# VH-VL binders against Rhythmically expressed gene 2 protein (Reg-2), part 20

Target 1, 260 residues: Rhythmically expressed gene 2 protein (Reg-2), of Drosophila melanogaster (Fruit fly) (q94915)
Amino acid sequence: MRSLSRFRLITFDVTNTLLQFRTTPGKQYGEIGALFGARCDNNELAKNFKANWYKMNRDYPNFGRDTNPQMEWQQWWRKLIAGTFAESGAAIPDEKLHNFSNHLIELYKTSICWQPCNGSVELLQQLRKELKPEKCKLGVIANFDPRLPTLLQNTKLDQYLDFAINSYEVQAEKPDPQIFQKAMEKSGLKNLKPEECLHIGDGPTTDYLAAKELGWHSALVHEKSYAYLVKKYGEDIDRDHVFPSLYDFHKKISDGAVVW
Short names: E, the ipSAE of ESMFold2; O, the ipSAE of OpenDDE; V2, 0.75 times the mean of E and O plus 0.25 times the DockQ between their complexes.

## First folded at step 9 (VH-VL; framework fv_bexmarilimab)

Design g1 (from f3 with heavy chain T31E; at its last look DockQ between E and O 0.83; V2 from the best seeds 0.87)
Fold by ESMFold2, look of step 9:
Structure g1 (fold): chain C 260 residues (1-260), chain A 123 residues (1-123), chain B 108 residues (1-108)
Amino acid sequence: as target 1 above (260 residues)
Amino acid sequence: QVTLKESGPTLVKPTQTLTLTCSFSGFSLDEYGVGIGWIRQPPGKALEWLAHIYWDDDKRYSPSLKSRLTISKDTSKNQVVLTMTNMDPVDTATYYCARVQTYDSSGYFLDYWGQGTLVTVSS
Amino acid sequence: EIVLTQSPGTLSLSPGERATLSCTASQSVSSRYLHWYQQKPGKAPKLLIYYARSRQSGVPSRFSGSGSGTDYTLTISSLQPEDFATYYCQQYGSSPFTFGQGTKLEIK
């Protein structure tokens, strides 16, 4: 852990960094939909979930927080769910649609739908053991709705973390600098400099480049090759700070193979 | 390699309808978050956004020109068509098509542009 | 409508000098909607910086973006001969999507 000793703040993304879905949204939505009489092909549900994710973020950014008039985040998710099933050919009766959507929304704040990513628990355990909270704060910065604290509690990751920032409540999203500034404030650390901060995430632009462009250090966890990432996102991605998983990151940090 | 090219008439009389075609290669309008936008630039003047069409067929038009513009896509031909009615000499400009792109599903930008086509509207 | 005002209108500098180009928005624009384009005479615009700060692939490191809210800046740390062009900022968050009027960077 010596290569991390310079950092007073280490923050993590959540989705596809610390936590991942246990099954795809297509499979999970399909299983719950069948229970409520809305049978759809799982591949169509997966495709239309992704399509509606793009539509909702385009038309109602930050789970509806950044629209005028503001949309409540539960309405945002109900609209996404309704569109996903309707486009997949399901007819959900209107009197059941609200309850069905609410059930799905509640399920996605639990460990029924989420599991730790490979190596995430082991890394957090070692960081909490070796980096005292007085010296180094561990936090989350996520483009996420207000379920985030409950999700971290239900997946038992909250025990390793000093704070969590969700974009809906702070009215700022990655890659905007405000959400990173809010994390520095939330840490409670005095005289904290950007070069004393490390952000770890899976988003090339939203996590890695965003933090780096603010003077933080950053690590990118991503399944695509370094060559693919540079071709798409440019040469500002440092080969020495790209890792296929948190397991790989943890191993290289432990071996002293990472230099900042 | 991503390429875009504008085609259509270069000389139009006042009141006529202008039809421009954007032909592109190296990407598909089936990709999530991708679109085609139209931008014009009068000689020596600033750029003006006209319209765009997204992968999901969502269409947006400049409010001041909305009644004169129609945008459509043919995904199988890799083409997007812009139609502008009731042309006037003030509409003389270079017309560009460009790819609309996003990396965070919310913030969009124009990452590749066609070479542009000058359209002159003569009195 | 969000108006983007660029200053100066024309900037005359020599190779090797530092250029600072300003873009001021009439109301706050989130950084993820603010972009910079370069246009050389007779050519189409080329994306330079997206999301206020992120360089497009192939853009040299001498180009950088900064700012937030209503005030944004493009900086070229050491001008090269190929950098003399017109630069536009753009917001793509609120319809109508608007460009600034441009800053022309000329060789002195």
Scores: ipSAE 0.840, ipTM 0.919, lowest interface PAE 0.9, mean pLDDT 92
Fold by OpenDDE, look of step 9:
Structure g1 (fold): chain C 260 residues (1-260), chain A 123 residues (1-123), chain B 108 residues (1-108)
Amino acid sequence: as target 1 above (260 residues)
Amino acid sequence: QVTLKESGPTLVKPTQTLTLTCSFSGFSLDEYGVGIGWIRQPPGKALEWLAHIYWDDDKRYSPSLKSRLTISKDTSKNQVVLTMTNMDPVDTATYYCARVQTYDSSGYFLDYWGQGTLVTVSS
Amino acid sequence: EIVLTQSPGTLSLSPGERATLSCTASQSVSSRYLHWYQQKPGKAPKLLIYYARSRQSGVPSRFSGSGSGTDYTLTISSLQPEDFATYYCQQYGSSPFTFGQGTKLEIK
């Protein structure tokens, strides 16, 4: 991993980078919904979850933090959950919505809902082994709500990380440079330069291009082909810095196949 | 390939209602995060956003023009219609429709535009 | 509403020169909501930069965007003849989704 020795700060996205859902939100919602007497088709729930995810991010960005007036992140999720079930033909009664949504909100703080992505734990272990904290900080930069620290603890990823930044508390979502700047500050490293930073994520625009455009080095973890990515997002995506998984990234780095 | 094309009358009398249709191809309004927006540009002047509609039929209007604007979509026909009432010579402009797009559930922008149609309001 | 003020109104440069266009917002705008468009005479606007810094597919590398908060910049490192056009910044964060008044980049 000599190619990574040049970096003083390495940061990761969380969702679909370090952690992924064990089951689709639709399935998870369906399971919990059944417990509360709201039975729906899991595929329908999945579809409507995705729809409401887009709606909520559109109308109430950054889990409500960027709205005026500000919406609490719990309320944000409550609204998403309510919409998801309502549109699936199983509207949750108002008197039950608070408890129901809270159950889901709490559940998604735990490892029940999340699992490490392929190669994430191994990579973090190896990085922590090879890179001393005084030389290189490992952190998280995620568009996430305040549950992020708890999630990282519950999934035992926090043991490898020096810090975790979530967009809600920073009040800036990727690709906003402010969240990256906050990460640099949080690292505590003096005279840290952008070119000494590496960001790894699954978002072509929010992770890869965002970091790259700030002078960071960037790696994109994505399942789509390079051809697809370039066609959609442009030729600023470097083929050599796209990986199908962190496992693959780790392997390529270990083999000395990655040039920064 | 994404394409958009505006159609409608090029001449409108004062107080009449303008109806413009945006016909598009290469994408569908069933796609998450996609919409159609209308922008106009008076001759020699800057761009002005009018309205847009999202895949979920959510509609947004310019506050100053809201009372005069109506936007609707027909997903099956790949068309979006904009109506503007009580047209005035000051509304003379090139009217554009454009695709509203978002990446990674982030902000929205206009990534593809029609060629525009000049609408002249004159008695 | 958020007012976007572009400067200068007109920029006269020669091919090969560096162009710097400014867009100032009346209030803070996240980079995720700030975009740049290029418009040539008689043509529709074309998306140039989205999310303040990301080049649209097909946009040459000589174009770059920067900035945050209230101040954003479009830079053309080395002007080509085809780059002479009017450039607009736009915010898509708060309704109405306003454009700047434009900067006309003309050949000296």
Scores: ipSAE 0.925, ipTM 0.955, lowest interface PAE 0.5, mean pLDDT 96
ESMFold2 (binder alone), look of step 9: mean pLDDT 93; pTM 0.948

Design g2 (from f3 with light chain S54L; at its last look DockQ between E and O 0.89; V2 from the best seeds 0.89)
Fold by OpenDDE, look of step 9:
Structure g2 (fold): chain C 260 residues (1-260), chain A 123 residues (1-123), chain B 108 residues (1-108)
Amino acid sequence: as target 1 above (260 residues)
Amino acid sequence: QVTLKESGPTLVKPTQTLTLTCSFSGFSLDTYGVGIGWIRQPPGKALEWLAHIYWDDDKRYSPSLKSRLTISKDTSKNQVVLTMTNMDPVDTATYYCARVQTYDSSGYFLDYWGQGTLVTVSS
Amino acid sequence: EIVLTQSPGTLSLSPGERATLSCTASQSVSSRYLHWYQQKPGKAPKLLIYYARLRQSGVPSRFSGSGSGTDYTLTISSLQPEDFATYYCQQYGSSPFTFGQGTKLEIK
């Protein structure tokens, strides 16, 4: 991992980078819904979850933080959950919605809903082993609600990280440069330069290109082919910095195959 | 390849209703995070957003023109229709339709545009 | 509404020179809602920069965007003949989704 020795700050996205859902939200919602008497098809729930995710991000960005008036992040999720089930033919009664949604909200703070992505834990372990905190900080930059710290604790990823930044508390979502700047500040490193920073994530625009345009180094963890990515997002995506997983990233780094 | 094309009358009389159709290809309005927007530009003037419609049939209108505008989609035909009532010579402009797009569930922008159609309002 | 003011109104430069175009918002706009478009005479606008800093596919690297809050900038490092056009900034954060009045980049 000699190629990473140049970095003083390495940050990760969370969703689909460090952590992924153990099961689809549709399946998870279905299981919990059944407990509350709301039975739906898991595929339908999955479909409508995705739909409501787009709607909610459109109408109430940053989990409600960027709305005027501001929406609480719990309310944000409650609305998403309500919509997901309602559109799936199993509307949750209003008198049950609060308890039901709270159950889901709390559940998704735990390792029950989340698992490490392929290679994430091993990479973090290795990085922490090789890179001393005084030399290189490891952090998280995520478009996430305030549950992020708890999630990282519950999944035991916090032991490898020096800090975690979520967009809700920072009041800026990726690709906004402000959240990256906040991470630099949070690192506590003096005279930190963009070129000394590496960001790793799954978002072609929110993670990879966003960081790159700030002068950071960037790695994209994505399942799609490079050809697909460059066709959609342009040739600013470097083939050598696209990896199908953190496992592969780790392997390439270890083999000295990555040039920054 | 993504393409959009505006169609409709190029000449409208004052007080009449303008109906424009945006026909597109290369994508579907069933795709999450996609929409169609209308923008106009008077000759020699700046761009003005009018309205757009999202994949989920959510509609947004310019507040100043809302009372005059109606937007609808026919996903099966890959068409979006904009109607504007009570046309006035001041509404003379090139009217564009464009794809409303978002990446990574972030902000929205207009990534592909039609060639535009000049609509003249005159007696 | 959010008013976007672009400056200068007209910018006269020669090929090879650096162009700096400003877009000032009447209130703070997140970078993920700020975009730049290029329009040539008689043609439709073309997306140039989205999310304030990201180049649309096919856009040359000489184009770059920067800024935050109320102040955004489009920079062309070395002007090419094909770059002479009108440039518009746009915010897509708050309705109405307004455009700037445009900066005309003309050849000196």
Scores: ipSAE 0.936, ipTM 0.961, lowest interface PAE 0.5, mean pLDDT 96
Fold by ESMFold2, look of step 9:
Order: sequence, then C-alpha cells, then structure tokens
Structure g2 (fold): chain C 260 residues (1-260), chain A 123 residues (1-123), chain B 108 residues (1-108)
Amino acid sequence: as target 1 above (260 residues)
Amino acid sequence: QVTLKESGPTLVKPTQTLTLTCSFSGFSLDTYGVGIGWIRQPPGKALEWLAHIYWDDDKRYSPSLKSRLTISKDTSKNQVVLTMTNMDPVDTATYYCARVQTYDSSGYFLDYWGQGTLVTVSS
Amino acid sequence: EIVLTQSPGTLSLSPGERATLSCTASQSVSSRYLHWYQQKPGKAPKLLIYYARLRQSGVPSRFSGSGSGTDYTLTISSLQPEDFATYYCQQYGSSPFTFGQGTKLEIK
C-alpha cells in the first residue's frame, strides 16, 4: 500500500461506494406496501421514488435540515414515502402512515436492505491491517441522515473506520466544502494539510470534483467510462484516478500503478 | 448537442400580452432534475430571473412579476412557453431561455442558454 | 430577497494580468447555490463556475472560484483577450433567484 503512504486521512462515501441496496427501493417498498394493504407496481414505485427523491431534495434539502423551519429527517422520509405510494396509485391510509413509514425507516438501517459494494470490505480490511490509526485515519463522509452510524454497525463496516460524518447532523452536504473541513476536524490530526487527504466516492461532482477543488486528492469509482464522465463533468476529472469499482481501485493500489 | 432558441414577437405595444416559446433539442424534460428557465436583460443592464418550470411541472415565478407570468411546457414537442401580460416600455429587454440543471438534486444552475430575443415595448 | 453585490463595477486590465472579481451576498448562501456566468456583448451568458468552485465542461483552468457564506470570488489567473467580458454571480437557492449587477472586465 505504498502509493497511499502520503495520506494521513482517507475518507469514503457510503451509497454506491462502500454499500449498495440489496434490492431496488421499488421492490422493497412494494413488498412492505403489500403487508400494509398498499399494493403498487414495483416499476411505478421505483419511478415515483426517484421523482420524490428529486422533489424532496429540491424543496427540503439535506433531509429537511436546511429548511426554515427545519424538518426532522424522519418526517422528511415519511413525506417521501407517502408521496411515492400516493403517486403510484395506492396511497397509504393516514391512520397507518406513521407506522408504515417507521417500518421502512428501520429496515433501511440494516443489512436486510444493504450489502457491500464489490471490493469494499476487502479494501477496508487491508487498509486497517496496513495503516495504523495513529498514522492514518479512515472515515466516512456521506450525504446521509443520522441512521449512518447504526447502518455501518449493522453492516459490520464500523470496525474498520475511525469516524463517520453524516450531512444532516453537521448541517453541510457534499459538495459544500464545510463537510470536508468537518471531517478533517473529526480526524483529530494536528497540522493536517489538504494534500494529505484522499476522498473516495462515486459522485463525479459531490465526491471527486468537490474534494479535488479543496486540494485533497480524490478517486472516483463509477460504472461509466472516462470518456462519458469527461464529456459530462469536464476535464478536471483525471483519467488515472477513475476506477470501475473499489475492487479495481484496490488492485491498482496493490500493483503500485496509481500515482498521486 | 444541447441547443435552445427563443421565438415570438419582437415588437409589442403597451398593455399587450407577450408570448415567447423556447424550443430546445439534445435533451428531454422527462429527465429528472431538468428544467427550463426564463431570464431577461434590459439593454445595458443586469440579468433578471423571471420564471422556471421543472420536469415534474413544478413552477416558480419571480415574486414581483408573478401576477403577470405564466409558464407551461409541452414535453413531447420540446417546448416551453412563457406568457407575460400587460407589457410596459420598462419590460423592453432581451429574453433568454436556459436549461436548468442539477448534479446533486438540490443545487441548480443554468448550463445552456438560447441566443436571446430582443422584445421592444413601444407605442 | 438575497442581494448579490459585485465589485468592482468595472475592472480595466491588460492581457496576462490576474483578475479578481468579488460577489458579496446580503445573507449566507450555500456554495452549491452560487454560480458564475460570462457574457460578451451581444451574446448570451455562458456558465463558467457552478457550486461556487467547480468549472463547467470546457472552461479553462485559469478560471477558479472560491468563497463561502457571504463572500465569493472569481479569479482569472492570466487574462487572455477572449476573457474581456461582463461576469455575473448568481444565487439559485432562495426565491427570487438573483444575479449580481455584474463586473465588466475591459482591456486597458
């Protein structure tokens, strides 16, 4: 792991970097909806989940934290869930909505709904073995609600990590620089310089470019080709720091093929 | 290739209603997080946001002009229409349409603009 | 309403010089809502910087954005002849969505 020796802080995104859904929200919502008497087509639920994801992030950013008045993140999710089912043709009865939503919220704290992304566990195991916490801190920076620590515990990733920052609690989201600055503070490292930090994530804008523009080093794990990414997001994406998965990143690091 | 073009009358008399059409290509308003905005610029002056419409038909209007503005879309024709009532000489400006875009579902910006159309309001 | 005040109103410089353009917001604006546009005479505005510091595709590296909260800056490290234009900052977070009044960068 020689090519990582310059870093005193390495941080990861969660969704589609360390962890991914085991099944689509459409399928999972559909199964739970049936138990509560709200039968909807899985494809309609998937479509309307995505639609409501965009609407909620537009109208109530950061899971409601960045609105006035502030919305509690559980209310944010209840509103998203209610809208998703109503638009899919089978509204959840008002008297059942609270319990239904809470059931989904609790399930999404667990490995029932989440699994590791390809290569994530193996990379974290190797990093923890090779990099001692007093020399290099490993953390998470995620646009996420306060369930994040519980999710990391339930998926057994917490054992490899020194800290985790969620955007709701710190009132800052990627790509805003404040959340990266709070990660540097949370690391507890003295005289930490941006060039000693590496951020790894799947978001071309929210992870890769955001960290790079702050003077961190960054790696992008993404299924799309470099050519696609540069065309859409610009030439500030470095060809040598884009990887199809954490498995491929780990292999390249182990082969000494990555230069920062 | 993303392109936008404004069309409509270039000369309007006071009190008349202005109708502008934004025709675009290279993208669809069926795409989550995409929209069309209207911005005007009086000669020699700064840009002023007027309205926008999102892919989900959510609409926002400049509060000072809201009673005079209506925005609508026809996704199948790749067109967005802005109507502005009771035109006055102070409304003389170049009118632009632009694509509203987001990369994080929350922060939006205007990444591609039409060439603009000058609308003169005079008796 | 969030007012964006740009300074200076006009900046006269020669090619090769560094330009620093300021945008001050009347209240705090999250960087993901703050953007910069370039406009040449008779042309439509062109997006340069989104989310305060990220370059739009095709924008040269001599353009950079910085700042947070109420104070934002656009820097052009070595002016080229094609960079002489008017620059606008914009906030797109709170209605009405507002532009600054512009900074005209002109050749000395």
Scores: ipSAE 0.861, ipTM 0.926, lowest interface PAE 0.9, mean pLDDT 92
ESMFold2 (binder alone), look of step 9: mean pLDDT 92; pTM 0.940
ESMFold2, look of step 10: ipSAE 0.850; ipTM 0.917
ESMFold2 (binder alone), look of step 10: mean pLDDT 92; pTM 0.944
OpenDDE, look of step 10: ipSAE 0.932; ipTM 0.960

Design g3 (from f3 with light chain S54Q; at its last look DockQ between E and O 0.84; V2 from the best seeds 0.88)
Fold by ESMFold2, look of step 9:
Parts: sequence; structure tokens; C-alpha cells
Structure g3 (fold): chain C 260 residues (1-260), chain A 123 residues (1-123), chain B 108 residues (1-108)
Amino acid sequence: as target 1 above (260 residues)
Amino acid sequence: QVTLKESGPTLVKPTQTLTLTCSFSGFSLDTYGVGIGWIRQPPGKALEWLAHIYWDDDKRYSPSLKSRLTISKDTSKNQVVLTMTNMDPVDTATYYCARVQTYDSSGYFLDYWGQGTLVTVSS
Amino acid sequence: EIVLTQSPGTLSLSPGERATLSCTASQSVSSRYLHWYQQKPGKAPKLLIYYARQRQSGVPSRFSGSGSGTDYTLTISSLQPEDFATYYCQQYGSSPFTFGQGTKLEIK
């Protein structure tokens, strides 16, 4: 772990970096929908969840926080859920919509819907053991709604982390520089330089390039090949800092194979 | 390979309706987060956004020109059509279509442009 | 409406020099909505930088973007002959989606 000793702040994204869904939203929505009498095909639900994710982020960015008129994040999810089922052939009855959406919202802050990504717990355990909190802070920077602290607690990751920043509460999203600046401030570290910060995430633009372009070091955890990533996102992605998983990242760091 | 090409009349008379077609290849408007935008540039002047249409048929128009513009797509033909009514000599410009793209589902940009077509409005 | 004001209007420099192009927004614009385009005479615009700082594939590393809020900058660290063109900033976050008036970078 010596290649990490230069860093005073190490931050992680959450979704598809530290935590992933146990099943697709299509399958999970389908099972809960059937219990409420809204039977839809799981593949249609998956497609329309993705469609509504794009529509909501376009029309109501940052879970509704950064829009005019502003939308509360619970209403943001209710609208996404309602649209997903309606477009999939079975609308949730209006009299049941609040209870139904609230049920899904509550489930998605628990380990029923989430599990650690491959290697995430093992890496965090070793980092906490080998890096003293006084010298290196471990944190989260996520484009996420206010459920983030509860999710980290329910998945037992909070014990390894010094802080978590969610975009809704700070009114700033990745790749905007303000959310990274907020994380540096939240760390409480004096005279912290960007070069002493490492950000690890799965988003080529929102995590990797965003942090790198602010003078941080960054690592990209992504299932696609390096060749695919460079073709799509450009030549600023460093081959030596792209990893298929946190498991592979951890192995490479332990073998001394990563240079910053 | 992503390509876009504008087609339509190059000369129109004042008060006529302009119809421009953007024909594209290498992508589909059924792809989430993709769209087609129209931008014009009067000779020697800056770029001006006119309209765009997203993959989900959501449409946006420049407010100052909204009453004169209509945008539509034909996904089966890989075409987007812009109609602009009541043309005037001040509308003389090069008209471009461009692909609207996003990598984070929220921030959009114009990553590939057609070569443009000059439309002159003169009697 | 968010007005993007670019300065200078014209910038005359020699190859090898550093170019700094300013884009000032009348209201704050999130970085993910701010983009830079290059246009050579008689050609269509070409995307250079999206999300304020991220180079489009194939764009040389001498091009960089910076800034946030209302003030954004495009920098060309060592000017090449092919870089003489007009540069536009654009915001794509609030309708109408506006471009700056352009900065023409010309050979001194």
C-alpha cells in the first residue's frame, strides 16, 4: 500500500464503485409492482427505468434540487417510478402511488437492494488499517440524494469512511469542480493540495476526468476495455490508472504496480 | 462513422416557408440521450441555436423564433426536419444540423456537425 | 436568457505563443453545460472541449479549459498554424441555449 502513502485524501464514488444493485431495477420494480397489482414485464421496466433516468436528469437535474421550479428528491423519484410503470403498460393507481414509491425509496437505502462491489470491502478494510485517519481521510463523493448516509450505514461501509458528500445536499454535482472542493473542505485537512488527493470512481467523465482536470490523481474502475474508453472519452485517460474492478485495483496496489 | 448532412433549397423568397432536412448515419435517434439540433450562422456573424429534438421526442425551440419553427423526426429514415415560416432577408445564414450527445444524462453538447447549407432569402 | 460574452473579439498572435480566450456568462452556468467549439473559415464548427474542461477525442493536449460559475477560459499553450480560427463558447443548460459572439484568433 506504499504507493498510496502520498495521499492525504482518498475519495470514492458509490454506485458501481463501492456498491452495486443486487438485481436490476427492472427485476426489483417488477416484483414490488406485482405485489401492488401493477404487473409489467421486467425487461420493459428496465428499459423504461433507463429512459426515465435520462428524462429526469435532463429536466430535473440533481434529483430536482437544481431545477426551476424545484422538485423535492422524493417527488423526483415518485415521478420517475410513476413514469416507468405507466410507460411499461400498467400505471400505479394514484391512490397507491405515494405508498408504493415510498416503499421502493426505503428499500433502496438498504442491503436488500445493494451489495458491495467486488473487492470494495477488502480494500476499505486494508486502507483503514494501514492509513491513519490523522494523515489520510477516506471519503465519498457521489451524485446521490440524501439517503446516502443511511445507505452507507445499512451496508456497513460507514465504519471505514470519515465523511460522505452527496450532490443533492451540497447543490453541486460531478463533474462540476465545486463538489470536489466541498470534499476537500469536509476533510478538515489543513493546507491540502490537489496533488495529495486521489479520486476513485467508475464514471470516465464524472469521476476520472473531472478529478484529474482539477489536479487530483484519479483511478477509473470500469468494465470496458482501455481501447473502448479512449475511443469514446478521449486520450486523457491514462492506461496505468484504469482497472476492471476495485479487486484488481487492490491487487495492483498491493503488488506495487501502480505509479502516480 | 457518424455523419450528418443538411439538404433543402438554397434560395427562398421573403414570406416563403423554409424546409430543411438533416440526414444522418452512424447512430439512431432511438438511442437514449441522443438528439439533433439546428444552428444557424449569418454571414460573418456568430452561431445561433434554433431548435433541437431529443430521442424521446422532447422538442425545444429558441423563444424568439418559436412561433416560426417546427422540428420533427422520422426515426425510420434517420432524418430530422426543420420548418421555418415567413422567411425574411435577415434569416439569410448557413444552417447546420448537429448531434446532441450526453455522457452523464444531464449535460448535453453538439459533438458532430453537418457541413452546413447556405440559405439566401432574397426577392 | 444567459448571455455569453467572449473577449477579446480578435486576438492576433504568432505561432508558439500562448492564447487565452475568455467567456463570461451573465448568470452562473454549471461546468457540465459549458462547451467550446472551433470554426475555421468555410468549415462547420468542431467540438473542442465539453463540460468546460474535457477534451473531445482527437483534440491535442495544448487545448485546455478552465473556470466555473460565470468565468470560463480556453487556453492554447503553444499556438500552431492550424489553430488560427474562430472560437465559440456555448451554454446548453438554460433555454435559449446560447453561444458567445466568438473570438477570432488570427496570425499577427
Scores: ipSAE 0.842, ipTM 0.920, lowest interface PAE 1.0, mean pLDDT 92
Fold by OpenDDE, look of step 9:
Structure g3 (fold): chain C 260 residues (1-260), chain A 123 residues (1-123), chain B 108 residues (1-108)
Amino acid sequence: as target 1 above (260 residues)
Amino acid sequence: QVTLKESGPTLVKPTQTLTLTCSFSGFSLDTYGVGIGWIRQPPGKALEWLAHIYWDDDKRYSPSLKSRLTISKDTSKNQVVLTMTNMDPVDTATYYCARVQTYDSSGYFLDYWGQGTLVTVSS
Amino acid sequence: EIVLTQSPGTLSLSPGERATLSCTASQSVSSRYLHWYQQKPGKAPKLLIYYARQRQSGVPSRFSGSGSGTDYTLTISSLQPEDFATYYCQQYGSSPFTFGQGTKLEIK
């Protein structure tokens, strides 16, 4: 863990970095849908969830925060949910949509829907043990809605973190430098330099390259091979800073195998 | 390898309708986050976005040209068609199709372009 | 619409020199919507930088992007002969998705 001693700020993405879904949104939506009388195929729900995710991010970026006029993040999810089910042949009646969507929205604040990624908890525990808060801050930078703090509490990850930044409240999504800058500010560290910061995430562009281009150090947690990643995103991705999981990252760091 | 190619008439008379086809390979328009866009460039001038269509058949048009433009896709043929009505000499330009792309559900950009086709509007 | 103004209109430099190209937006544009393209005479534009700072695959490291809000910059640290071209910035955040008028980088 010596290689991390140089950092004063270490931040993590959340989705597919610290936390992942216990089940696919399609399956989860299917289960809840069944309770509300909206039965449909889980695979269709999964497919249409993904489609609507892209649509919603395209048309109403940052969970509606960047839309003019602004859309509330709850409405954002409601629209996504409505579309997902409608396109799956199980349209939710308008009179039920509010309650149904709220149920899902609340559910995804809890540990029922989320689980730690492989090695995330152990890494955070170790980091917090070895790095004193006055010397190194641990934080989250996520393209996320305002539920992030509650989620981190419900999953008990907040105990390891000094702060959490979500894009909705900051009004900037990764890779926008503003959200990273906000994290630096939130750290409360004086005279913090980019080169003293490490960001760890699963997004090649939103996490890894975003941080790197700002002068941060960066680690990419991704299941794809380096060959795949460099082919798609270019040679700016450093092989030595790509890891299949946080578990692997932790192991490599502990073994002194990572050079920054 | 991603490739795009524009095809259609290179000469159009005023008031006629221009129909251009973008044929592409190396990717599918069924892929999430992918689209095809049309951009034109008058000789010696800057680039102008015209329209694009996403994988989900959502269409976007330049507001100033919307009334004249229609974009459609045939995913099975890997083709996107752009029609522009009431052509005028001022519409003389090189017309490009390009792939609209996004990473990590972030912003969209044009990562691959066709070679372009010069369309001259003249009597 | 968002107007992108590039400066200078023409930049005359020699190989090996540093080039700095500016793109100013009439209103704030997120970096995730700001891109740079390179166009050589008689050729189609080529994506150079996306998301304001990220090099497209195959783009040399001498190219870099920076900026935020209304002001963005493309920098070429050491010009190579093949870099002399016209460069366009583009925003893909708000319709219409506009381009700058371009900066022509020519050999001195």
Scores: ipSAE 0.934, ipTM 0.961, lowest interface PAE 0.5, mean pLDDT 96
ESMFold2 (binder alone), look of step 9: mean pLDDT 93; pTM 0.946

